VH-VL binders against q6wcq1r43to150. Designs and how they scored, part 1

No score or structure here was measured in a lab: all are predicted.

Target 1, 108 residues: q6wcq1r43to150
Amino acid sequence: KPIYGGWLLLAPDGTDFDNPVHRSRKWQRRFFILYEHGLLRYALDEMPTTLPQGTINMNQCTDVVDGEGRTGQKFSLCILTPEKEHFIRAETKEIVSGWLEMLMVYPR
Positions, changes and structure headers below are counted from each chain's first letter, unless a header gives other numbers; Kabat numbers aren't used for antibody chains.
F, E and O are the ipSAE of ESMFold2-Fast, ESMFold2 and OpenDDE, as the mean of both directions, binder to target and target to binder. V2 is 0.75 times the mean of E and O plus 0.25 times the DockQ between their complexes.
[cut] stands for letters that were removed.

## First folded at step 1 (VH-VL)

Design a1 (framework fv_adalimumab_6cr1)
Fold by ESMFold2-Fast, scan of step 1:
Structure a1 (fold): chain C 108 residues (1-108), chain A 120 residues (1-120), chain B 107 residues (1-107)
Amino acid sequence: as target 1 above (108 residues)
Amino acid sequence: EVQLVESGGGLVQPGRSLRLSCAASGFTFDDYAMHWVRQAPGKGLEWVSAISWNSGSIDYADSVEGRFTISRDNAKNSLYLQMNSLRAEDTAVYYCARYRGTWYSGFDYWGQGTLVTVSS
Amino acid sequence: DIQMTQSPSSLSASVGDRVTITCRASQGISNYLAWYQQKPGKAPKLLIYAASTLQSGVPSRFSGSGSGTDFTLTISSLQPEDVATYYCQQYNSYPLTFGQGTKVEIK
């Protein structure tokens, strides 16, 4: 069952922020839904019938940290998993703070 | 700042058509799903239709399926409801409503409503 | 379709009274429930979402509780401006459905 959700920008898959060209790539606007079983899914819109584009397993998350230093974008977060880093970004400080609060229960 | 303004309601005969419009301002229109909710005189609220931000997902109540068409024009910040084959039981105030950007939130802003009267 | 049933259909209470309105879903909807206030001639106003989260700008005397099938809206100290019809609404699944409404009046 969903426990949190909202629009966020997602860095394109394979983005290397140490590469200046990749750092300027356009982020993808996706609707994110956090489920109580710990899966964070994202899709093209907020309708429950829309198929998800991808999934981040928060049960495997090792940390959730501020992403601004790495991405150069305000209100961004880095979700660390053993497989890869996921970068998300909100439009406001309040939105990113809400997501940080919901996501930080998983790493610890 | 957020405003939703409906228009296009009026008196119409059974079997005819009517098109409702909802003009949105004060927010990024294409960030939100939009819905139509109606209320018959002296009755409760009834959900009518929903459209996602990009028009990729559209849903209707069984009572209007096949007769009503929801659409949006994000460049004009406008939502529409094309109502065909109108029936007396479609008589209601029609509200345009914004669905919040979180799954566990309801309709956070509503328009003033526009009255549709279907009568012979 | 998920049926939403409210009780009572109407109530009368005095200013300062604690008012309780209940809403029952015909099947489990977790906490995907919103409460709305509608004054005569006006559009509905969102009071509470996620069963218990107060919408910004709504007075703290309003509160919601419940999960699954049984939900409650409480007004801790009824004010004259609270005269309205209150609706619950599930958003667990389509079609979205509303309760029939509870009319709150002052004695």
Scores: ipSAE 0.006, ipTM 0.630, lowest interface PAE 10.2, mean pLDDT 88

Design a10 (framework fv_adalimumab_6cr1)
Fold by ESMFold2-Fast, scan of step 1:
Structure a10 (fold): chain C 108 residues (1-108), chain A 121 residues (1-121), chain B 107 residues (1-107)
Amino acid sequence: as target 1 above (108 residues)
Amino acid sequence: EVQLVESGGGLVQPGRSLRLSCAASGFTFDDYAMHWVRQAPGKGLEWVSAISWNSGKIDYADSVEGRFTISRDNAKNSLYLQMNSLRAEDTAVYYCARGKVYYTPYYFDYWGQGTLVTVSS
Amino acid sequence: DIQMTQSPSSLSASVGDRVTITCRASQGIRSYLAWYQQKPGKAPKLLIYAASTLQSGVPSRFSGSGSGTDFTLTISSLQPEDVATYYCQQYNTYPWTFGQGTKVEIK
């Protein structure tokens, strides 16, 4: 079922990157798992038994775009859904590139 | 300051090959996707090819797929376009252009001066 | 492929005139539209991206508007240095496509 996974940083809910004060908010370290059916799940740790803190339905994803211009953070990307923008950030170019390859299957 | 300088254009016969180069300076080259865009004499702009920052994603316009090969050398801040099996309709000024990393939608914020490729007997 | 159609194909106006160029996409592209200026013998220069965001260093007389399928580039007071061909480009859907261009001339 799971096809990809790893640690990423997630922007806190309610972060407004147009507000300079919000740009200083601490990103949250979460373990992300992508499943074959298109559900992207994140949790506090990498244990299979840990309950998820949230999910992103990639089957509803309209685009995956670079987040650096919006967030000010390198290796960040924005997952666009009709309901919400999700901002995630990787520690390296290699990690964000790997996630891009897996996530770009879903838009449109 | 951001600069892109193309070279390698010239007159070439149909069926032959040419290699174009683009020298980049004034920015961190491996933070950006790079593109080739062409313009036939007196005509509009046509996107030709794209390469991501790490060469992991490469795309070609249908008109050149199988004949052209885009590549980059990040250590030399250089972009290349190998053009094989050239046709008269490939006659154009070829521009090197800077985009964003591949997963960002492509608009071109900086362009080189262009290099003319003429394919004629 | 998404087809980008510009109107008019050519226009002639006087210095100080308000000039309006339109661009229509054959499918919805949200706000993923850029405008370029190309002077004779030179490379294109980015004027506007994201339909309405002015590129750094571009004079404030240039503005862009629109979303979805219909977009407009406006020059509020035409100057001699604005003589050029203007192109719109969508970057919502692969492959990235340009309009045919609008040539702006002074008498």
Scores: ipSAE 0.007, ipTM 0.594, lowest interface PAE 11.2, mean pLDDT 86

Design a6 (framework fv_adalimumab_6cr1)
Fold by ESMFold2-Fast, scan of step 1:
Structure a6 (fold): chain C 108 residues (1-108), chain A 119 residues (1-119), chain B 107 residues (1-107)
Amino acid sequence: as target 1 above (108 residues)
Amino acid sequence: EVQLVESGGGLVQPGRSLRLSCAASGFTFDDYAMHWVRQAPGKGLEWVSAISWNSGYIDYADSVEGRFTISRDNAKNSLYLQMNSLRAEDTAVYYCARLDWESYYFDYWGQGTLVTVSS
Amino acid sequence: DIQMTQSPSSLSASVGDRVTITCRASQGISNYLAWYQQKPGKAPKLLIYAASTLQSGVPSRFSGSGSGTDFTLTISSLQPEDVATYYCQKYDSAPRTFGQGTKVEIK
C-alpha cells in the first residue's frame, strides 16, 4: 500500500557534486511513492501504473540528511544507503519538510 | 464489484457552471488514478482530465484547460469535475473512468451523465 | 501531441466474417495501446491492453497485434453481439489520446 507520494527532482545518476561541471546537470523530475513496506519508488509520471525507473530500499537507509551543503540546491535531501547516496530536492520548503518527516522514520 | 456512478449532469446555458460527481465503490479508491472522458452526441471518445491517487498530478485536455477543475475526496470515495464557462461544444456524456493499478488503460467506466449546453 | 487514426471509419460485414480494424499513431508508442468496445447506448468496455493482451472475460475471437506505430484489432468470426464502435487509445504518456472510432455493423 502506498503511504506518501509526490513530485521531486532527482539528481542524475553518476552526479558528483564536488565536480563543478556536474553541478550544472539538470535534475530530473520524477514521481516518488513511498510504500508501507519501506520501498521508495520513482517513475516518469504520477500514474500508479507507470513503470518505475528505480527504487530506494528505505529499510537499508543509514541516514537522511539535509542535502543543500552538498548539492548547492535549496530543499534538497541526501538519502544514505550502503550502496549509494541518493539526492532528491523539492520545489518548496513545505514539500521537502513533509518528505523529511516521512523518510526519517527509516534510518537505523 | 467495482462500481462508478456519475451524477450532476443536466441542461445548462452557455457561460454557466456545472459540477459533476462520480461515486466509487467496491475498491480502495485512494489506490487509483481517476479520469474524466467525454463523448459528444454521435461522436468519439475525448479524454478530458486526469488526477493521480493523491491529487499530486492533475492534467487537462487543451480544450478544457482553464475552465474545468478535477478534484477528489478520498475520504468520501468521490471524484469531481467543476465545469466553468460552459460552451455548446462541451455538450457530451461525461464518463468517470478508473486507471488500472498496473496499466495506464481504463479498466472500469461509469455509465455516464449527460451534459447539454444550450440556450 | 501524438495523433491516433483508425481505419476504416465504419464497416459492414456478415456474421462469421473476419473483421480487421487498424490504428495508427503519428509517433512510436511501443506496445502501450488499448482497445475498447462501445455498444450502442452503453459505456465503453476494455477489450485489449498492451497491444495484444486480452482482458479477462473477453471472447477469444478478439485479438490484437502491432507495436510502434501500427496496430490491428481482429475479430476472427463476427457475432451479432459484436455490433459496436471500437476505439484504440495510446497510454505511453499523457495525454491519453483515443482514435476516432470504427463502427462495426452487420449487413
Scores: ipSAE 0.000, ipTM 0.523, lowest interface PAE 15.2, mean pLDDT 84

Design n10 (framework fv_nivolumab)
Fold by ESMFold2-Fast, scan of step 1:
Structure n10 (fold): chain C 108 residues (1-108), chain A 123 residues (1-123), chain B 107 residues (1-107)
Amino acid sequence: as target 1 above (108 residues)
Amino acid sequence: QVQLVESGGGVVQPGRSLRLDCKASGFTFSRYGMHWVRQAPGKGLEWVAVIWYDGSNKYYADSVKGRFTISRDNSKNTLFLQMNSLRAEDTAVYYCARGYDLKYSSYYYMDVWGQGTLVTVSS
Amino acid sequence: EIVLTQSPATLSLSPGERATLSCRASQSVDSYLAWYQQKPGQAPRLLIYDASNRATGIPARFSGSGSGTDFTLTISSLEPEDFAVYYCQQYYSWPYTFGQGTKVEIK
């Protein structure tokens, strides 16, 4: 059962923000849905029949931190898991604040 | 008929390298995450590595981190495990297994397994 | 890493009897727990996922229960083909881990 959802920008997979070439890569607009059991899925659009592009298991999340210092992009967040950093960003401060509030309940 | 077939196993000396292949057929390989799992003779199962459907994400067991590399070629329906700096304790039957369907991306259990390929690292 | 401990190591039972296998996690894995069956010389076969859901084609005599740290696989009435080694596996946290296995053998 979904508990939160919305459009966010996702950094392309394999993006290294310490590499100047990677910093210019275009972020991908994805529709994110957070489910009751802590799964955060993202897909190409908001249609319920659209196959998801990926999933972040928030039950494995160790921290959710501000991403602006790492990415150079306003309203970005870093979702930390033991083996991978996920970078997302919102169009507005209000949107990123809402997501931070929803995701901050998960870090162990 | 959904099938996974491993190959590339054999006898190798400690410190050397070996590459395992896993050929998939009977399903859309590019939609599934894939795992490598091993089993030492007479012992239990040990998870080795996973790779996402598109190759974008990978995770490894601590025992193989830095030595083994998981990769895939979706155009060839093939999963790979590059094993470097092999040790006696890497001796095992290596299974490839299917998990994480793009449609069911919240699941990482393994529903289809290959027959396994034996890797022996002799003293 | 999360350690899974299975008990007992061996169950010696007759066909028709009920088998109850335990899997305990060193820390909570919520419901992200699967059970596999392995027969000698064969690859493992998925039985149960998400602690209690039967995989496609698995007979109704197999059932899973539990959450958090304590999980059970039950075979309500053993058939000859059920004598095998059973493994639990968690996919809650990286690295993924398996239990050491429980062997169900003929008495």
Scores: ipSAE 0.000, ipTM 0.542, lowest interface PAE 16.5, mean pLDDT 85

Design o10 (framework fv_ofatumumab)
Fold by ESMFold2-Fast, scan of step 1:
Structure o10 (fold): chain C 108 residues (1-108), chain A 121 residues (1-121), chain B 107 residues (1-107)
Amino acid sequence: as target 1 above (108 residues)
Amino acid sequence: EVQLVESGGGLVQPGRSLRLSCAASGFTFDDYAMHWVRQAPGKGLEWVSTISWNSGSIGYADSVKGRFTISRDNAKKSLYLQMNSLRAEDTALYYCAKDIYDYESSGFDYWGQGTTVTVSS
Amino acid sequence: EIVLTQSPATLSLSPGERATLSCRASQSVSSNLAWYQQKPGQAPRLLIYGASTRATGIPARFSGSGSGTDFTLTISSLEPEDFAVYYCQQYNDWPRTFGQGTRLEIK
């Protein structure tokens, strides 16, 4: 059951923000849906039937931190999992604050 | 259109002070680190100072450390350089420059026209 | 501090020719290198950052390459407006440093 959702920008998979060439890569506009059991999915549009481009299991999440220092982008968050780091970015402070509140319940 | 306009330069005697200003427009000033770069007559570019978007991180060239102070006023969209104990070697055209990335210490994508500082007796 | 050495100091070419400008760092700067163009009486203009990424509005004839300590700026076919001084800059370490410049002049 979805509990939160919205459009966010997702850094391309494998982006190394210490590499200036990677920092210039275009972030991908994706619709994110957070489900009651901690699955965060992202897809090309907001339809629940659209195949997800990827999923992040928030129950495996070790931390959710401000991403601005790492990415150089305002309103970005870093979702830390044992497998990799995921970077998302919102268009406003209010949007990123809302996502931080929803995602921060999962780590620790 | 991004614009950076420097002011405050002039002719000053050694040991005196000057305060340079840079007025920014056309971008979200609060989101970017800002820089001062100088160029002595007929010479190359020399980095002088950097201030992060929130003033939390500041750096200076060794040649100006202890004499110059960089600051910013995000509400006024302005960058400043307070120059104390000026020396003949500080004679240069002083440029204000914007960082390439949001909240990053990197290269400089936009520059002002510069303001001339001449330190002479 | 990281020293950047540009060569040649002066490059004399004609419009339509290819220009190749070198920048060498005393220590690795990874890909954290930018190139600037400066015309007399004007502020520097960013051409390339991240060693190879063209800045917004920069013509395709400008290209950058290299990583670590050896970097090159190439102008594939010189236009009259390209005759200027070119500077490289590293932003891998503090302090930020510039090369001494290469002056590109008409033969």
Scores: ipSAE 0.000, ipTM 0.548, lowest interface PAE 17.7, mean pLDDT 86

Design o2 (framework fv_ofatumumab)
Fold by ESMFold2-Fast, scan of step 1:
Structure o2 (fold): chain C 108 residues (1-108), chain A 121 residues (1-121), chain B 107 residues (1-107)
Amino acid sequence: as target 1 above (108 residues)
Amino acid sequence: EVQLVESGGGLVQPGRSLRLSCAASGFTFDSYAMHWVRQAPGKGLEWVSTISWNSGSIGYADSVKGRFTISRDNAKKSLYLQMNSLRAEDTALYYCAKDRGYTVRYGMDVWGQGTTVTVSS
Amino acid sequence: EIVLTQSPATLSLSPGERATLSCRASQSVSRYLAWYQQKPGQAPRLLIYDASNRATGIPARFSGSGSGTDFTLTISSLEPEDFAVYYCQQYNSWPYTFGQGTRLEIK
């Protein structure tokens, strides 16, 4: 069952932040929903029935760290999993702080 | 610091209207469902109404359906309860409460101190 | 719709004793039950959610158990500040309902 949700910006797949051209790529606005069993799902809109574009299994998350230094964008976070790094960012400090609080319970 | 502060209560005559407000601070207000819960003098807790984070899901107790309207303004970080056609039975301390999740059905983890509504002739 | 019945209505115990409070639902609420503590003149405080999960900052002496229709709140060793009214609340279905409360008082 869902426990948290909101609009966030997601870095496009394959973005290399060490490549200056990639840093100018447009982030994708997606609606994120965190479920109580640790699945973080994102989709094109806020309806839970809308087909998700992707999922991040927070039960496999090794850390959630500040992403500003890596991405150059304020209010960004890096979700670290064994498979890959996921970069998200919020429009305000309050939004990113809320997400950090919710996501930080998962890293072991 | 996570806080909810209610206001707008008072003494009103039966049949009149009153609007309650709840100011939120210290958390991402637009991501959580919110509730109004009341408690009559010397009585237990009674759930009144709830609203999801985006106002897409709203519910009311049968005792207030058609008379009360819950709403929220995420930009102002505020929750409201418009109370019309007030009855003596609506006399209570009205609490604003935050749900643990963005949709209802997760328990209420943060409560304000309440605002008193007295409906009397 | 769903009626929650708490028992006993009043429980008289001394500090250091174990308290066991019951909440029975008229229909299954699965695990979607919370427990709250309320002291005179104060707002309720969430103790337990989803039947058995302790809320942040709640001391380890508080524990919840049960599922379906029968639920229990246990306080393993009462502290003076634990004497209060306790409410259970279901959030499995509309409308949400609270039990009538159990008053825990000093013997």
Scores: ipSAE 0.000, ipTM 0.575, lowest interface PAE 14.2, mean pLDDT 86

Design o5 (framework fv_ofatumumab)
Fold by ESMFold2-Fast, scan of step 1:
Structure o5 (fold): chain C 108 residues (1-108), chain A 121 residues (1-121), chain B 107 residues (1-107)
Amino acid sequence: as target 1 above (108 residues)
Amino acid sequence: EVQLVESGGGLVQPGRSLRLSCAASGFTFDDYAMHWVRQAPGKGLEWVSTISWNSGTIGYADSVKGRFTISRDNAKKSLYLQMNSLRAEDTALYYCAKDSEWDYYYGMDVWGQGTTVTVSS
Amino acid sequence: EIVLTQSPATLSLSPGERATLSCRASQSVDSYLAWYQQKPGQAPRLLIYDASNRATGIPARFSGSGSGTDFTLTISSLEPEDFAVYYCQQYSNWPYTFGQGTRLEIK
């Protein structure tokens, strides 16, 4: 059951923000859906039939922190999991605040 | 109207320093990455430096790395380029440019008229 | 660094003709490529960004295409004001680089 959704920008997979070349990479616009069971899915568009490009299991999330200092991009968040860091970014403060509220439920 | 105005250029001897300024108006300065791009007389465009909205991300062309320092003052809506150890090959018209989106991954949509730097003995 | 090579260096055409300008990258820049127009004594003007998107206020006769390493700027029917120098620029990787320019001149 989806509980939240919207367009966000996702840092390209493998982005190292300490590397100047990686910091200049274009973020990818993806439609994100958060499901009741804690799966955060992202896809190329908002259609239910579109195959997801990837998923983040929020039940494994250790923290959700402000990403602006790391990424250099405003309205960005870092989702920390044991496997890796995920960076997402919103177009407005209102959108990022809404996502932070929904995602902060999960960190352990 | 959206506008960028450069200043600080001039004639300077090799090894000396100059500080360029760029005054922004007509847009929310702290939302955009800013760039310095130069053009030597009769030559093409050369990217010099980029600074993100919060100064958290800064890049330089290899030809100026270690000699030039880009900075910005969001409260004053100003961009700066501190140019040290100037060389004859730094002679160019220096443009200040704004990124076209609040994200610095796009083209440069607003440019100033440029300020001329001439390095000669 | 990524080198952008523009061809031809000079293109001589008449008003009403179609212009096709090429920009080739030494390695893939995906779609992170912009096109600029520069007239003598003036700052560059952004025409196209993200390979194919027209900037605000740019006439429909200008179009961009391509991805990866091979890009084209097309002007479907030249107007007198279109005779200028055109530059491509990549923003895929630092350092950002420009092509050497194509000069479009009246035949």
Scores: ipSAE 0.006, ipTM 0.614, lowest interface PAE 10.9, mean pLDDT 87

Design t2 (framework fv_tafolecimab)
Fold by ESMFold2-Fast, scan of step 1:
Structure t2 (fold): chain C 108 residues (1-108), chain A 122 residues (1-122), chain B 106 residues (1-106)
Amino acid sequence: as target 1 above (108 residues)
Amino acid sequence: QLQLQESGPGLVKPSETLSLTCTVSGGSISSSDYYWSWIRQPPGKGLEWIGSIYYSGRTYYNPSLKSRVTISVDTSKNQFSLKLSSVTAADTAVYYCARHYKSWTFGYFDYWGQGTLVTVSS
Amino acid sequence: EIVLTQSPATLSLSPGERATLSCRASQSVSRYLAWYQQKPGQAPRLLIYDASNRATGIPARFSGSGSGTDFTLTISSLEPEDFAVYYCQQYSSWLTFGGGTKVEIK
């Protein structure tokens, strides 16, 4: 069952923010949906039937931290999993604050 | 300038299908920025969202109304319609059509129809 | 689904008094919360969107505040036409309405 959703910008896979060339890569606008079972899914649009481009299992999340220092982008978050760092950002402080509140309950 | 107007029978018999149409005037239903919705309110009770439609025909329904709901859009007539099957007395309500903007999520309702009372009775 | 709880269910006040209405969400809705006013026999009227932005034509005595899970609608000094039912609605995750608060004459 979905419990939260909205448009966010997602950093391209393999982005190294310490590399100036990678830092200039275009973030991609995706619709994110958080499900009560802890899956965070993202897709090209907000239709529930659209095939997801990816998923993040929040039940495996070790931390959700502010991403601005790492990415250089305001209103960004880093979702840490044992396998990978995921970087997302919002258009406003209010949007990122809402996502932080929803996501920060998962880290163990 | 933008107006929404509900129309359809005000009395429906139990077990039959409730059918309503919303006519949009002063603006286009074929806007990519908006969803078009049905909301109902039983006498003396609160607001219940029924479902929403995008001009492409994509629909979103309230799960509590089960498989009984169908919303459709006719862009050539600038209208969208609700069908609610197998009605009972519990479906007696004022039915509103409304617009909400699509943006990052469904959005708030900026325009509402005046509402139409539908009574389910024999 | 995100559940919105409005309190109190009924608020009995006199003209000229301040009304404070609460809306609490079961999960964070950030700022994506709207308030509506409904008078008997009428459609709901948008008052506030994005928690604190007043809709066009809405008097300054209406103000909204809050973010995350706790939201407030304040009417600084009640006018006779303000006695109505008020609903909050979230649009952070799909959409849901609160149960409403009736502001009635004492």
Scores: ipSAE 0.005, ipTM 0.553, lowest interface PAE 15.0, mean pLDDT 86

Design t7 (framework fv_tafolecimab)
Fold by ESMFold2-Fast, scan of step 1:
Structure t7 (fold): chain C 108 residues (1-108), chain A 120 residues (1-120), chain B 106 residues (1-106)
Amino acid sequence: as target 1 above (108 residues)
Amino acid sequence: QLQLQESGPGLVKPSETLSLTCTVSGGSISSSNYYWSWIRQPPGKGLEWIGSIYYSGNTYYNPSLKSRVTISVDTSKNQFSLKLSSVTAADTAVYYCARPESYWGYFDLWGQGTLVTVSS
Amino acid sequence: EIVLTQSPATLSLSPGERATLSCRASQSVSTYLAWYQQKPGQAPRLLIYDASNRATGIPARFSGSGSGTDFTLTISSLEPEDFAVYYCQQRSDWPTFGGGTKVEIK
């Protein structure tokens, strides 16, 4: 059951923001959907039937923090899981604030 | 309290373009992860989904209407609009703007509807 | 497109009676089906979403059931304000609505 959704920019897989060269990589525009059971999925478009390109299990999330200091990009968030760090960013402050509120309930 | 209100001409001549605007109040389109939608109902008939727009400008149209329909959004005015070209008497209907309950799904918030009559 | 067929077209009942409305889909829509109530001169009102969940403010006498291609809306005991037209809608693909069932006073 979806509870939130929207277009966000996703940092390319394997991006190391401590590396200046990686920091210049082009972020990918993906449609993100958060489900009531805690799965955050992302896909190439917003159609309900489109196959997702990836998922982040928010039930495993250890923290959700502001990402601007790490990424150098406004309106970015870092989602921390045992497997990896995920970096997303929004077009506006309002959008990133909404996502932060929805995602912040998960970290233990 | 989020509200939707349709506005536009109630009478359109055959072959012309029908143009309607939906004004959103009590909330912002740009901060809402919803598919803002247009739905119509001919007098005495059932409901037909016309199309939807995400605040980013991405549009989805009913395949039977796709060649004639354009939906656009103006986040600075907190409005989204419908243009339906080459109208005929079959396009006479009450036109509703609506918001889904979720990012994509069911329509939980509706405007009051506006009757558009196609007649010479 | 997914076609939704509602039956009966008209249901004539008295207050206090049970109403059972059917909606059938031309292909599986899983549980992605909603029910709406529409009174003359008004916009539709969402009653049930995802086949069986009651929307906010909807009385307990309204219930939905079904999955796949066969769905039912039940009104356990009709109140005067329940006489209206009811539409089903699917969101498994591009939104489509059924033709409606009119629940009228006998």
Scores: ipSAE 0.000, ipTM 0.585, lowest interface PAE 14.3, mean pLDDT 86

